# Designs tried in a protein design chat: VH-VL binders against Matrin-3 (MATR3). Part 1

No score or structure here was measured in a lab: all are predicted.

Target 1, 76 residues: Matrin-3 (MATR3), of Homo sapiens (Human) (p43243r398to473)
Amino acid sequence: RVVHIMDFQRGKNLRYQLLQLVEPFGVISNHLILNKINEAFIEMATTEDAQAAVDYYTTTPALVFGKPVRVHLSQK
Structure headers, positions and changes below count from the first letter of each chain, unless a header shows other numbers; antibody chains are not in Kabat numbers.
ipSAE, averaged over its two directions, is called F for ESMFold2-Fast, E for ESMFold2 and O for OpenDDE. V2 adds 0.75 times the mean of E and O to 0.25 times the DockQ between the complexes of E and O.
Where letters were taken out, [cut] stands.
The coordinates of atoms that the task and the answers printed are left out; those that the model quotes come from them. Centres of patches stay.

## First folded at step 1 (VH-VL)

Design b7
Fold by ESMFold2, look of step 3:
Structure b7 (fold): chain C 76 residues (1-76), chain A 121 residues (1-121), chain B 108 residues (1-108)
Amino acid sequence: as target 1 above (76 residues)
Amino acid sequence: QVTLKESGPTLVKPTQTLTLTCSFSGFSLSTSGVGIGWIRQPPGKALEWLAHIYWDDDKRYNPALKSRLTISKDTSKNQVVLTMTNMDPVDTATYYCAHTYGDYEGWFDPWGQGTLVTVSS
Amino acid sequence: EIVLTQSPGTLSLSPGERATLSCTASQSVSSSYLHWYQQKPGKAPKLLIYDASSLESGVPSRFSGSGSGTDYTLTISSLQPEDFATYYCQQYGSSPYTFGQGTKLEIK
């Protein structure tokens, strides 16, 4: 199951910033950062891990380079 | 603090195989997105990318040199090894290993100090 | 293969002057994949600018990068003695990853 991250600013270590946001919740099996829009999809090893990440960020701000980003479960 | 250091022979004869080791500290190749690249620079000339290895053991090679290169890692030793076969005088260069943050944001930072490899009979 | 051509090959200037260094790609490169390095003789390159325009931590504000597509520029607004070095652009958007041939910035 896939975590969808949006509205981030690009910058040095963007990949690390995005992955570190989700890594505490489980093993990451794959990722895709889109080239033309600021959206990324991070596949977790289990659905439980992905859901835990999204649940956490519904009450705690997700920050990339110190600025808020949006975190959802992917519907695909 | 991230550091890298290249080691290996400084003199190699034509046709011999060069083996270089990159020893690093301050990061782990088990960390998602981390990679190590090898770059060379002939004296007074431009930088040339050689190969890259990522945390997930994905390996990329410069297509012009792919038949001569092998890259591998030993995560427990914090080492990456590059092997280059059939060395020729045109391969004389300073060889660098460098840290990268993933495939998408592939700037090299930091670099090792470099090691000069001279290929001569 | 994306060829990066830097211009000029050598730029001779005095401290306090403005330097403009060009990097032209043989085909379009996303600015997220274009980076600049500074190299002094006998030393390894150091990252200066990433993603075309973002300064690495500790890089003075007199350095700036700009550009998109095929044309990229590094500018130093008021040269200091420590800025005389060789500068390389680099792309990471397409394998093989390539560097420009360098611009040597030397003191006049």
Scores: ipSAE 0.013, ipTM 0.654, lowest interface PAE 8.2, mean pLDDT 86
Fold by OpenDDE, look of step 3:
Structure b7 (fold): chain C 76 residues (1-76), chain A 121 residues (1-121), chain B 108 residues (1-108)
Amino acid sequence: as target 1 above (76 residues)
Amino acid sequence: QVTLKESGPTLVKPTQTLTLTCSFSGFSLSTSGVGIGWIRQPPGKALEWLAHIYWDDDKRYNPALKSRLTISKDTSKNQVVLTMTNMDPVDTATYYCAHTYGDYEGWFDPWGQGTLVTVSS
Amino acid sequence: EIVLTQSPGTLSLSPGERATLSCTASQSVSSSYLHWYQQKPGKAPKLLIYDASSLESGVPSRFSGSGSGTDYTLTISSLQPEDFATYYCQQYGSSPYTFGQGTKLEIK
């Protein structure tokens, strides 16, 4: 139930930008933004919510600061 | 373009209440993610966080000073006010207000120039 | 409260040298809530690094931040004259949102 976001650029309000990508799909239980690489992991309350987010962004581009990012379901 | 400026008395007597105003421009405190924090720094010493107020009126206080602090905002005036009761010479410090961004990110940028408040009888 | 201990208290170096500043937390702090500031005499602090390793806009690339858990580091690869100042780390992981006592970087 973890959403993996990759290839985003860094900037102020990054956490907000990342979390709002998945917020519409359910409750966010936890998140981790890596420092050295532009990857983030967002844990949703349910696997279904995480999957819904990933499924949505398969057809709709996910944008962070106007730049497309990759969104996948993570096993971590 | 974002600027903050502290204003208020520069001299306060012991036991009196300090009222400081942070006037800002270049942003609105009605914008999600925006907040204003107050930090003080005694001469030659380290920084100490005092209080924080967010766009959603969420207020945070330093637990050690909570009983003496009150923070409020006037969004229409682009002002945040900090009051600190029962001032003591130990409270002599440069008081800064600072902008914060995002989803409770907790960094301060930019800062006002600060105002030195001296507590003395 | 989370106590941030910076070391050394004073660091005396020459321009061109590498500076390594440490910030140790009394308990684990998320990197997302660890920030660094630069303060020059008579001036307000300036945000330098946010989220432990993210360089603030306009900050030279010679500055870098790293670390996790309780140990964080600010590095200046090659000191410039304008880099001599006091540096503070700050955490926002737990209230009160404390600062370190600072490291004064002075010219040797």
Scores: ipSAE 0.021, ipTM 0.771, lowest interface PAE 4.9, mean pLDDT 92

## First folded at step 5 (VH-VL; from t7 with heavy chain N50D, light chain K30E)

Design tt1
Fold by ESMFold2, look of step 6:
Structure tt1 (fold): chain C 76 residues (1-76), chain A 120 residues (1-120), chain B 107 residues (1-107)
Amino acid sequence: as target 1 above (76 residues)
Amino acid sequence: QVQLVESGGTLVQPGGSLRLSCAASGFTFSDYWMTWVRQAPGKGLEWVADIKQDGSEKYYVDSVRGRFTISRDNAKNSLFLQMNSLRPEDTAVYFCARDSSGWYDYFDYWGQGTLVTVSS
Amino acid sequence: QSVLTQPPSVSVAPGKTARITCGGDNIGSESVHWYQQKPGQAPILVVYYDSDRPSGIPERFSGSNSGNTATLTISRVEAGDEADYYCQVWDSSTDYVFGGGTKVTVL
């Protein structure tokens, strides 16, 4: 399953900051960053890992460069 | 079957204006940011401008800001560059390029270019 | 802000390996893309994201990026590889940045 992250700003090392949001929750198997629309799709090894990341950020702000971003589960 | 074809390059005087066009085919044009890149004769590549899928965001290299305007018509699969207040240093082949949707943006398809010459 | 430095030329014998460098401060933290431009032609993408190849590009084209240097490597160089090669990154202050280009001459 895939974690969908939106509303981040472009910046140096953006890729690593986005991946760090979900790395604590499991192994990342694939990822895609669409810089021009500020969206990223991060595929975790299991659906449980992706869900854990999304659940955590439902109550704890996900921050990139100190600013809130949206995190939810994608069906892709 | 992606194809990009530029047109409109010609000889113009300093201070003049020129409008370049790029006709796109073989892909869903409205899904992609589009870009102009130029190359002065015998020199390297220089990014000039890019434009978001819906035209709502436009970015320019500092040397052309305020003089050039990028635009697009998604119904006609066309990209444009309006160039005003042209200078001799704007002399270049102007390429139309498709921005990828991948990581850190790269240009996966390029047109053949159109030559703009700015001289007296 | 970001400056990408390439050697202006590299000469290589047929069948040997060409290495084309792209220098930038901490370029290893960026994704580097490479373009081939043959005389009188438009550029084509040969490597993206440091080391990936588009479909149709021979596996003898490869790339790496770490520290302050990204490298395009062309193994078993052929006469048809004679071209200008450009590295490119995105930078937050200047958007897209190209290196100055490297002319590869096959002797």
Scores: ipSAE 0.015, ipTM 0.703, lowest interface PAE 7.1, mean pLDDT 87
Fold by OpenDDE, look of step 8:
Structure tt1 (fold): chain C 76 residues (1-76), chain A 120 residues (1-120), chain B 107 residues (1-107)
Amino acid sequence: as target 1 above (76 residues)
Amino acid sequence: QVQLVESGGTLVQPGGSLRLSCAASGFTFSDYWMTWVRQAPGKGLEWVADIKQDGSEKYYVDSVRGRFTISRDNAKNSLFLQMNSLRPEDTAVYFCARDSSGWYDYFDYWGQGTLVTVSS
Amino acid sequence: QSVLTQPPSVSVAPGKTARITCGGDNIGSESVHWYQQKPGQAPILVVYYDSDRPSGIPERFSGSNSGNTATLTISRVEAGDEADYYCQVWDSSTDYVFGGGTKVTVL
């Protein structure tokens, strides 16, 4: 139930920007941002919510600071 | 060749106002985020505020938000910090620093600082 | 309360190696930068992105970062290395964060 966000650009309020990507799909229970590799892991309350977010961004570009990022369902 | 020179630091009373300036030279000023960092006497470094190249984004440490305003004049290669409602805890040397990455990382060049003393 | 924790002081004999630690939760996932500050002077960048060294900084200065600890290493310490050293990161929630600083005394 973890959403994996990759290739985002670092910037102010990055945490807020990343969480906004998945917040509409359900409750966020935890998150981890790895600045060095520009990756983030956002744990949703349910697997269904995480999947819904990932599914949505398969057809709609996910943007962080106006730049496209990759969104996948994490195996972690 | 990069040079940052702060000015404007002086003694002010609590509740007073002060405007700091930083004159930049030796680089394309408008290409960089600029930052103010302060250091209270005998204390460590504390980030205060930074401003985007075009001034469209400004960010502040919580303790100064609403009281301090960072600004810049790219035509004059100048960075400013307007400090209002000053408090004794604002007493510090204020450094002007260049954000080298332009992407919220580190400060590769610093000025020598200007001392602001807030005391009754 | 500080996100980055440094020892307040480190003493080292001339010619020996000084190690200054910067602790933080999962700091190894962050880019850590280090500054040297001598009394009455501006900070000087001595290491950036964990282990990169600015031009003009001697190779005696090196950095590493893994796990929960970043380390600035000063080999063959000289009297001129006596200074305060600060680690720094950019945090996605709190913006720029400095460690408390470490006073390095050369005995």
Scores: ipSAE 0.026, ipTM 0.781, lowest interface PAE 4.2, mean pLDDT 91

## First folded at step 8 (VH-VL; from tt1 with heavy chain D31S, light chain S92T S93D)

Design u1
Fold by OpenDDE, look of step 8:
Structure u1 (fold): chain C 76 residues (1-76), chain A 120 residues (1-120), chain B 107 residues (1-107)
Amino acid sequence: as target 1 above (76 residues)
Amino acid sequence: QVQLVESGGTLVQPGGSLRLSCAASGFTFSSYWMTWVRQAPGKGLEWVADIKQDGSEKYYVDSVRGRFTISRDNAKNSLFLQMNSLRPEDTAVYFCARDSSGWYDYFDYWGQGTLVTVSS
Amino acid sequence: QSVLTQPPSVSVAPGKTARITCGGDNIGSESVHWYQQKPGQAPILVVYYDSDRPSGIPERFSGSNSGNTATLTISRVEAGDEADYYCQVWDTDTDYVFGGGTKVTVL
């Protein structure tokens, strides 16, 4: 139930920007931002919510600071 | 064996320009983020800028954005800081630092620093 | 913006224990790193990831982090431990943030 976000770059309110990508889909229980490799892991309360987020961004581009990022479901 | 040696610090007038260099050795330079940190006389440490391994990402503290440019030459194991429109408040010892290779950001090795003095 | 607050100075007798605090909102949820800086020298990493020690750093140096306070503990303090100590974190909004530094004086 972890959403994996990749290819973002740093900027003001990065945490907020990343969490906002998945917040509409459910409760966020935890998150990890690895800026050195431009990856973030956001744990959702349920697998269904995480999947819903990933499914949404399959057809809708996810943007962080106007730049496209990749969103995948992770087992981490 | 890791070594970072800064150079280029000198006295300059306000509005002037200066280019700092950092020579790295003892490690695979191109595998690390590199950082400039400065310390005004008698003051604390302040992060200035960092640059990704391939130079594709550069970030700056707000007070220097638009005036300073960080760059690197991996072939020469060198880090640079081009400082334009210098101000008295830019007066500081400028340290070259290697970013950690881990997931979180700390600086595991530092140079001895080079003093930049901006004064009329 | 994230602010890290350190006491400006800490005095300790030789052989005693020095504790340097670094305060910040929910700093316990972040990874805190510590640097030692002696006059005219470059900073040296002494603790990273809250409590890990780099090779070559004595076990007298330890770190902890919980709640709103990170702490660098220097046990069995020696004269050579007299220095400025800085805590540091990475923040998504402000990037790298240092505390104001703490001067440790060995009496």
Scores: ipSAE 0.642, ipTM 0.918, lowest interface PAE 0.9, mean pLDDT 94
Fold by ESMFold2, look of step 10:
Structure u1 (fold): chain C 76 residues (1-76), chain A 120 residues (1-120), chain B 107 residues (1-107)
Amino acid sequence: as target 1 above (76 residues)
Amino acid sequence: QVQLVESGGTLVQPGGSLRLSCAASGFTFSSYWMTWVRQAPGKGLEWVADIKQDGSEKYYVDSVRGRFTISRDNAKNSLFLQMNSLRPEDTAVYFCARDSSGWYDYFDYWGQGTLVTVSS
Amino acid sequence: QSVLTQPPSVSVAPGKTARITCGGDNIGSESVHWYQQKPGQAPILVVYYDSDRPSGIPERFSGSNSGNTATLTISRVEAGDEADYYCQVWDTDTDYVFGGGTKVTVL
């Protein structure tokens, strides 16, 4: 149920930018942002919501501060 | 044992420049983000800047961005802070601190600091 | 977390308990770290991740964090605990933020 986002950089409103990527797909129950290794983990209420987010970004670029980032499902 | 030793603090005029150094020993310097924290006389602690292990990412508090540059030389176990366009409000003791190796966000070892005074 | 609010001072008798608060909007959802600083010295880490202690810090130092308040608790206070204490968080928007500091005076 965890969306894994990678390759962003630290900046103002980073938390908002990351959460905004997945908020359209469901309820966010938890998140962890590790700016020092450029990774974030966003837990959604259901696996279906997390999968929907990842599927969407297969065909639509996920952008943070206008720059592409990688989005996939986490095993964590 | 971990040791951090700052140097270079002195009296400078407003608008002047100064370069601070921090010599590190007792740990694998290149494995850690490094940080500068300052403390104005009689005031609290303020984070100033940090730098990634390989020097590829540098971050600054808004009040110094564009004026200060953090850098490191991993071959010499040294951290630096170049301070330009100095203002009286930059007057502080500047501490070098060991930051994270990637998984935590606190400062576990600090130097004793070097005093920078900016006044006419 | 643009501001972490600490009381400027706390007085405590030897052998009693000092409680030092750090206020911030929903600070309970963040990890809070605490530093002790004696006059003319560098800070030292005394509590991290709300309640963990580094090696060499006595069990008398403990911490908690919930809601809008994190608290450093020093039980059985000794004269050597007299110092300034700072809370600190890290946040994606504001980066590292320290509280204003609390001077603990042991009477």
Scores: ipSAE 0.078, ipTM 0.773, lowest interface PAE 5.6, mean pLDDT 89

## First folded at step 10 (VH-VL; from u1 with heavy chain S101P)

Design v4
Fold by ESMFold2, look of step 11:
Structure v4 (fold): chain C 76 residues (1-76), chain A 120 residues (1-120), chain B 107 residues (1-107)
Amino acid sequence: as target 1 above (76 residues)
Amino acid sequence: QVQLVESGGTLVQPGGSLRLSCAASGFTFSSYWMTWVRQAPGKGLEWVADIKQDGSEKYYVDSVRGRFTISRDNAKNSLFLQMNSLRPEDTAVYFCARDSPGWYDYFDYWGQGTLVTVSS
Amino acid sequence: QSVLTQPPSVSVAPGKTARITCGGDNIGSESVHWYQQKPGQAPILVVYYDSDRPSGIPERFSGSNSGNTATLTISRVEAGDEADYYCQVWDTDTDYVFGGGTKVTVL
């Protein structure tokens, strides 16, 4: 299943910053970063891992370069 | 059809300032990110800055951050580069380029460039 | 992907095939774009997303990208293909990166 991250800005080490948000919740199988619309899609090995990440960020701020971003589940 | 015409390049002393302009035509200017790319004499291409369609996001190569400001006026189909604290290493032809539509990451149309020379 | 390495020059006889390489660690996982620049002129896009051609670019121009090498191939080279060629990627760490350029000479 895919984690959808939105509202970040470009910056040095952007890929690392985005992957760090979800790595604690499981294995990442693929990712896509769309710099022109500030969106990223991170595919995790299981739907359970993706859901766990999204649930965690419902109550805890997800930060990229110290600024809040939105984290949702996606169709991919 | 698509045209990008740069202007404002001239000889400037180190520490000086200069404003470059790029007039766009033949496309919906406000639908595209726009970019400045420079080329020092005898050297390769270097990306300098880009700006989002509505001007709300601006990004710069490290060597110009804090000295150069990219801006746009969508009503006048114009892109600008304000260059402050100019250094000899800023000497280059400056090209205006259109970023690809949507989320693509290449430059599909380029202007002919304007030469900036920073020298005593 | 901080550096894209291109040979400084390539010589090719008319009618033959020129191959211009762009080296980078794991560049096969990036989308590579190619520009042609003739002396005193602006660059023009000749290949994007590794192998796609813009409208108006002859089918003689083709591209590939795998492993650590992207390649621009110009088949049936003409005198008018004599130019500098640059590869380019977008990198999440350093933004837009161009190769150093390759001068193609048609002899």
Scores: ipSAE 0.293, ipTM 0.831, lowest interface PAE 3.3, mean pLDDT 91
Fold by OpenDDE, look of step 11:
Structure v4 (fold): chain C 76 residues (1-76), chain A 120 residues (1-120), chain B 107 residues (1-107)
Amino acid sequence: as target 1 above (76 residues)
Amino acid sequence: QVQLVESGGTLVQPGGSLRLSCAASGFTFSSYWMTWVRQAPGKGLEWVADIKQDGSEKYYVDSVRGRFTISRDNAKNSLFLQMNSLRPEDTAVYFCARDSPGWYDYFDYWGQGTLVTVSS
Amino acid sequence: QSVLTQPPSVSVAPGKTARITCGGDNIGSESVHWYQQKPGQAPILVVYYDSDRPSGIPERFSGSNSGNTATLTISRVEAGDEADYYCQVWDTDTDYVFGGGTKVTVL
């Protein structure tokens, strides 16, 4: 139930921007931002919510500071 | 042994420009984020800028954005900081620092620093 | 906007234990790193990731982080431990943030 976000760039309110990508899909229970590799892991309350987020961004580009990022379901 | 040696610090007038250099040795330079941190006389440490391994990403503290440019030459194991439109508040010892090799955001090695003094 | 608060100074007798605090809102959820800086010298990493110690740093140096306070502990303090100590985190809004520093004086 972890959403993996990749290829984002740093910027103001980065945490907010990243969390907003998945917030509409359910409750966020935890998150980890790995700045130096431009990756973030967001744990959702349910696997279904995480999957819904990933599914959505399969057809709709996910943007952070106007730049596209990759969104995948993580096995972490 | 990891070594970082800064150079270029000198006295400049407000509005002037200066280019700092950092010579790295003892490690694979191109494998690390590199950072500039400064310390005003008698004050604490302040992060200034960092640059990704390949130079594709550069980030700056707000107070220097638009005036400072961080760059690197991996072939020469060198880090640079071009400082334009210098202000008295930019007066500080500027340290070259190696970012941590892992996922954590800390600086595991530092140079001895080079003093930049901006004064009329 | 993240602020790390350190006491400006800590005095300790030789052989005793010095504790340097670093306060921040929910800092316990962040990874805190510590640097030692002696007069006229470059900072040296002494603790990273809250409690890990780099090679070459004496076991007398230890770290902890919980709630709103991270702590650097220096046990069996020696004269050579007299220095400024800085805590540091990475913040998503302000990038790298340092505490104001703590001057440790060995009496």
Scores: ipSAE 0.673, ipTM 0.924, lowest interface PAE 0.9, mean pLDDT 95

## First folded at step 11 (VH-VL; from v4 with light chain Y49K D52E)

Design w5
Fold by ESMFold2, look of step 11:
Structure w5 (fold): chain C 76 residues (1-76), chain A 120 residues (1-120), chain B 107 residues (1-107)
Amino acid sequence: as target 1 above (76 residues)
Amino acid sequence: QVQLVESGGTLVQPGGSLRLSCAASGFTFSSYWMTWVRQAPGKGLEWVADIKQDGSEKYYVDSVRGRFTISRDNAKNSLFLQMNSLRPEDTAVYFCARDSPGWYDYFDYWGQGTLVTVSS
Amino acid sequence: QSVLTQPPSVSVAPGKTARITCGGDNIGSESVHWYQQKPGQAPILVVYKDSERPSGIPERFSGSNSGNTATLTISRVEAGDEADYYCQVWDTDTDYVFGGGTKVTVL
């Protein structure tokens, strides 16, 4: 039930930019941002919510600071 | 043994420019993010800038963005800080530091620092 | 924005315990790192990831972090521990943030 986001860069309001990608799809339980490898893990309350977010970004570009990022379902 | 040696600090006029260097040895330089941290005389530590292993990402504290440029030469194990449009508040000892590997953000080795004084 | 608050000074008798605090809003959710700096010298890392010690740092240096306070604890303080101590975190908005520093004086 973890959404994995990759390929972003650091910047002001990065936390907000990342969380807003998944907030429409459900409740966020926890998150971790790894600035040295440009990866983030956002735990949703349910696996269904995480899957909905990933499915949406299959057809709609996920953007952080206007640049595309990758969004996948993670096991972490 | 990890060693970092800064050089290039000197007295400059406000509005002037200065380039700092940091020579690294005792580790695989290209495997680490590198960082500049400064300390005004009698004051605390302030992060200034860091740079990714391959030089492709550079980040700056707000007060120096647009004036300072961090760079590296991995073939020469060297880190640089180009400082333009210098101001009196940039007066400080500038330290070169190695970022930790992994997921956490700390500085495990530091150089001895080089003093930059900006005054008329 | 994230601000890390440290007491300006702490006095401690030799052989006693010094506790240096680092205050920050929800700092318990961050990883806190600590540096020792002696006059005219470079900082050295003494505790990282809240409670880990680098190789070569004595076991009498320890750390904790919960709620709004991280603490560096120096047990059995020696004269050689007299130094400035800085806490540090990473923040997504301001990047690396250091506390203002605490001067430990061994009386």
Scores: ipSAE 0.250, ipTM 0.821, lowest interface PAE 3.4, mean pLDDT 90
Fold by OpenDDE, look of step 11:
Structure w5 (fold): chain C 76 residues (1-76), chain A 120 residues (1-120), chain B 107 residues (1-107)
Amino acid sequence: as target 1 above (76 residues)
Amino acid sequence: QVQLVESGGTLVQPGGSLRLSCAASGFTFSSYWMTWVRQAPGKGLEWVADIKQDGSEKYYVDSVRGRFTISRDNAKNSLFLQMNSLRPEDTAVYFCARDSPGWYDYFDYWGQGTLVTVSS
Amino acid sequence: QSVLTQPPSVSVAPGKTARITCGGDNIGSESVHWYQQKPGQAPILVVYKDSERPSGIPERFSGSNSGNTATLTISRVEAGDEADYYCQVWDTDTDYVFGGGTKVTVL
């Protein structure tokens, strides 16, 4: 139930921007931002919510500071 | 042994420009984020800028954005900081620091620093 | 906007234990790192990731982090431990953030 976000760049309110990508899909229970490798892991309350987020961004580009990022369901 | 040696610090007038250099040795330079941290006389440490391994990402503290440019030459194991439109508040010892390996954001090695003094 | 607060100074007798605090909102959820800086010298990493110690740093140096406070502990303090100590974290808004520093004086 972890959403994996990749290829973002740093900026003001980065955490907010990242969490906003998945917030509409459910409750966020935890998150980890690894800025050095431009990756973030966001744990959702349910697997269904995480999957919904990932599914949504398969057809709709996910943007962070106007730049496209990759969104996947993490096995982690 | 990891070594970082800064150079280029000198006295400049407000509005002037200066280019700092950092010579790295003892490690694979191109494998690390590199950072500039400064310390005004008698004050604490302040992060200034960092640069990704391949130079594709550069980030700056707000107070220097638009005036400072961080760059690197991996072939020469060198880090640079081009400082334009210098202000008195930029007066500080500027340290070259190696960003930690892995995912965590700390600085595991530092140079001895080079003093930049901006004064009329 | 993230601020790390350290006491400006800590005095300790030789052989005793010095504790340097670093306060911040929810700092316990972040990784805190510590640097030692002696007069006229470059900072040296003494604790990273809250409680890990780099090679070459004496076991007398230890770190902890919980709640709103991270702590650097220096046990069996020696004269050579007299220095400024800085805590540091990474913040999503301001990137790297340092505490104001703590001057440790060995009496």
Scores: ipSAE 0.751, ipTM 0.934, lowest interface PAE 0.8, mean pLDDT 95

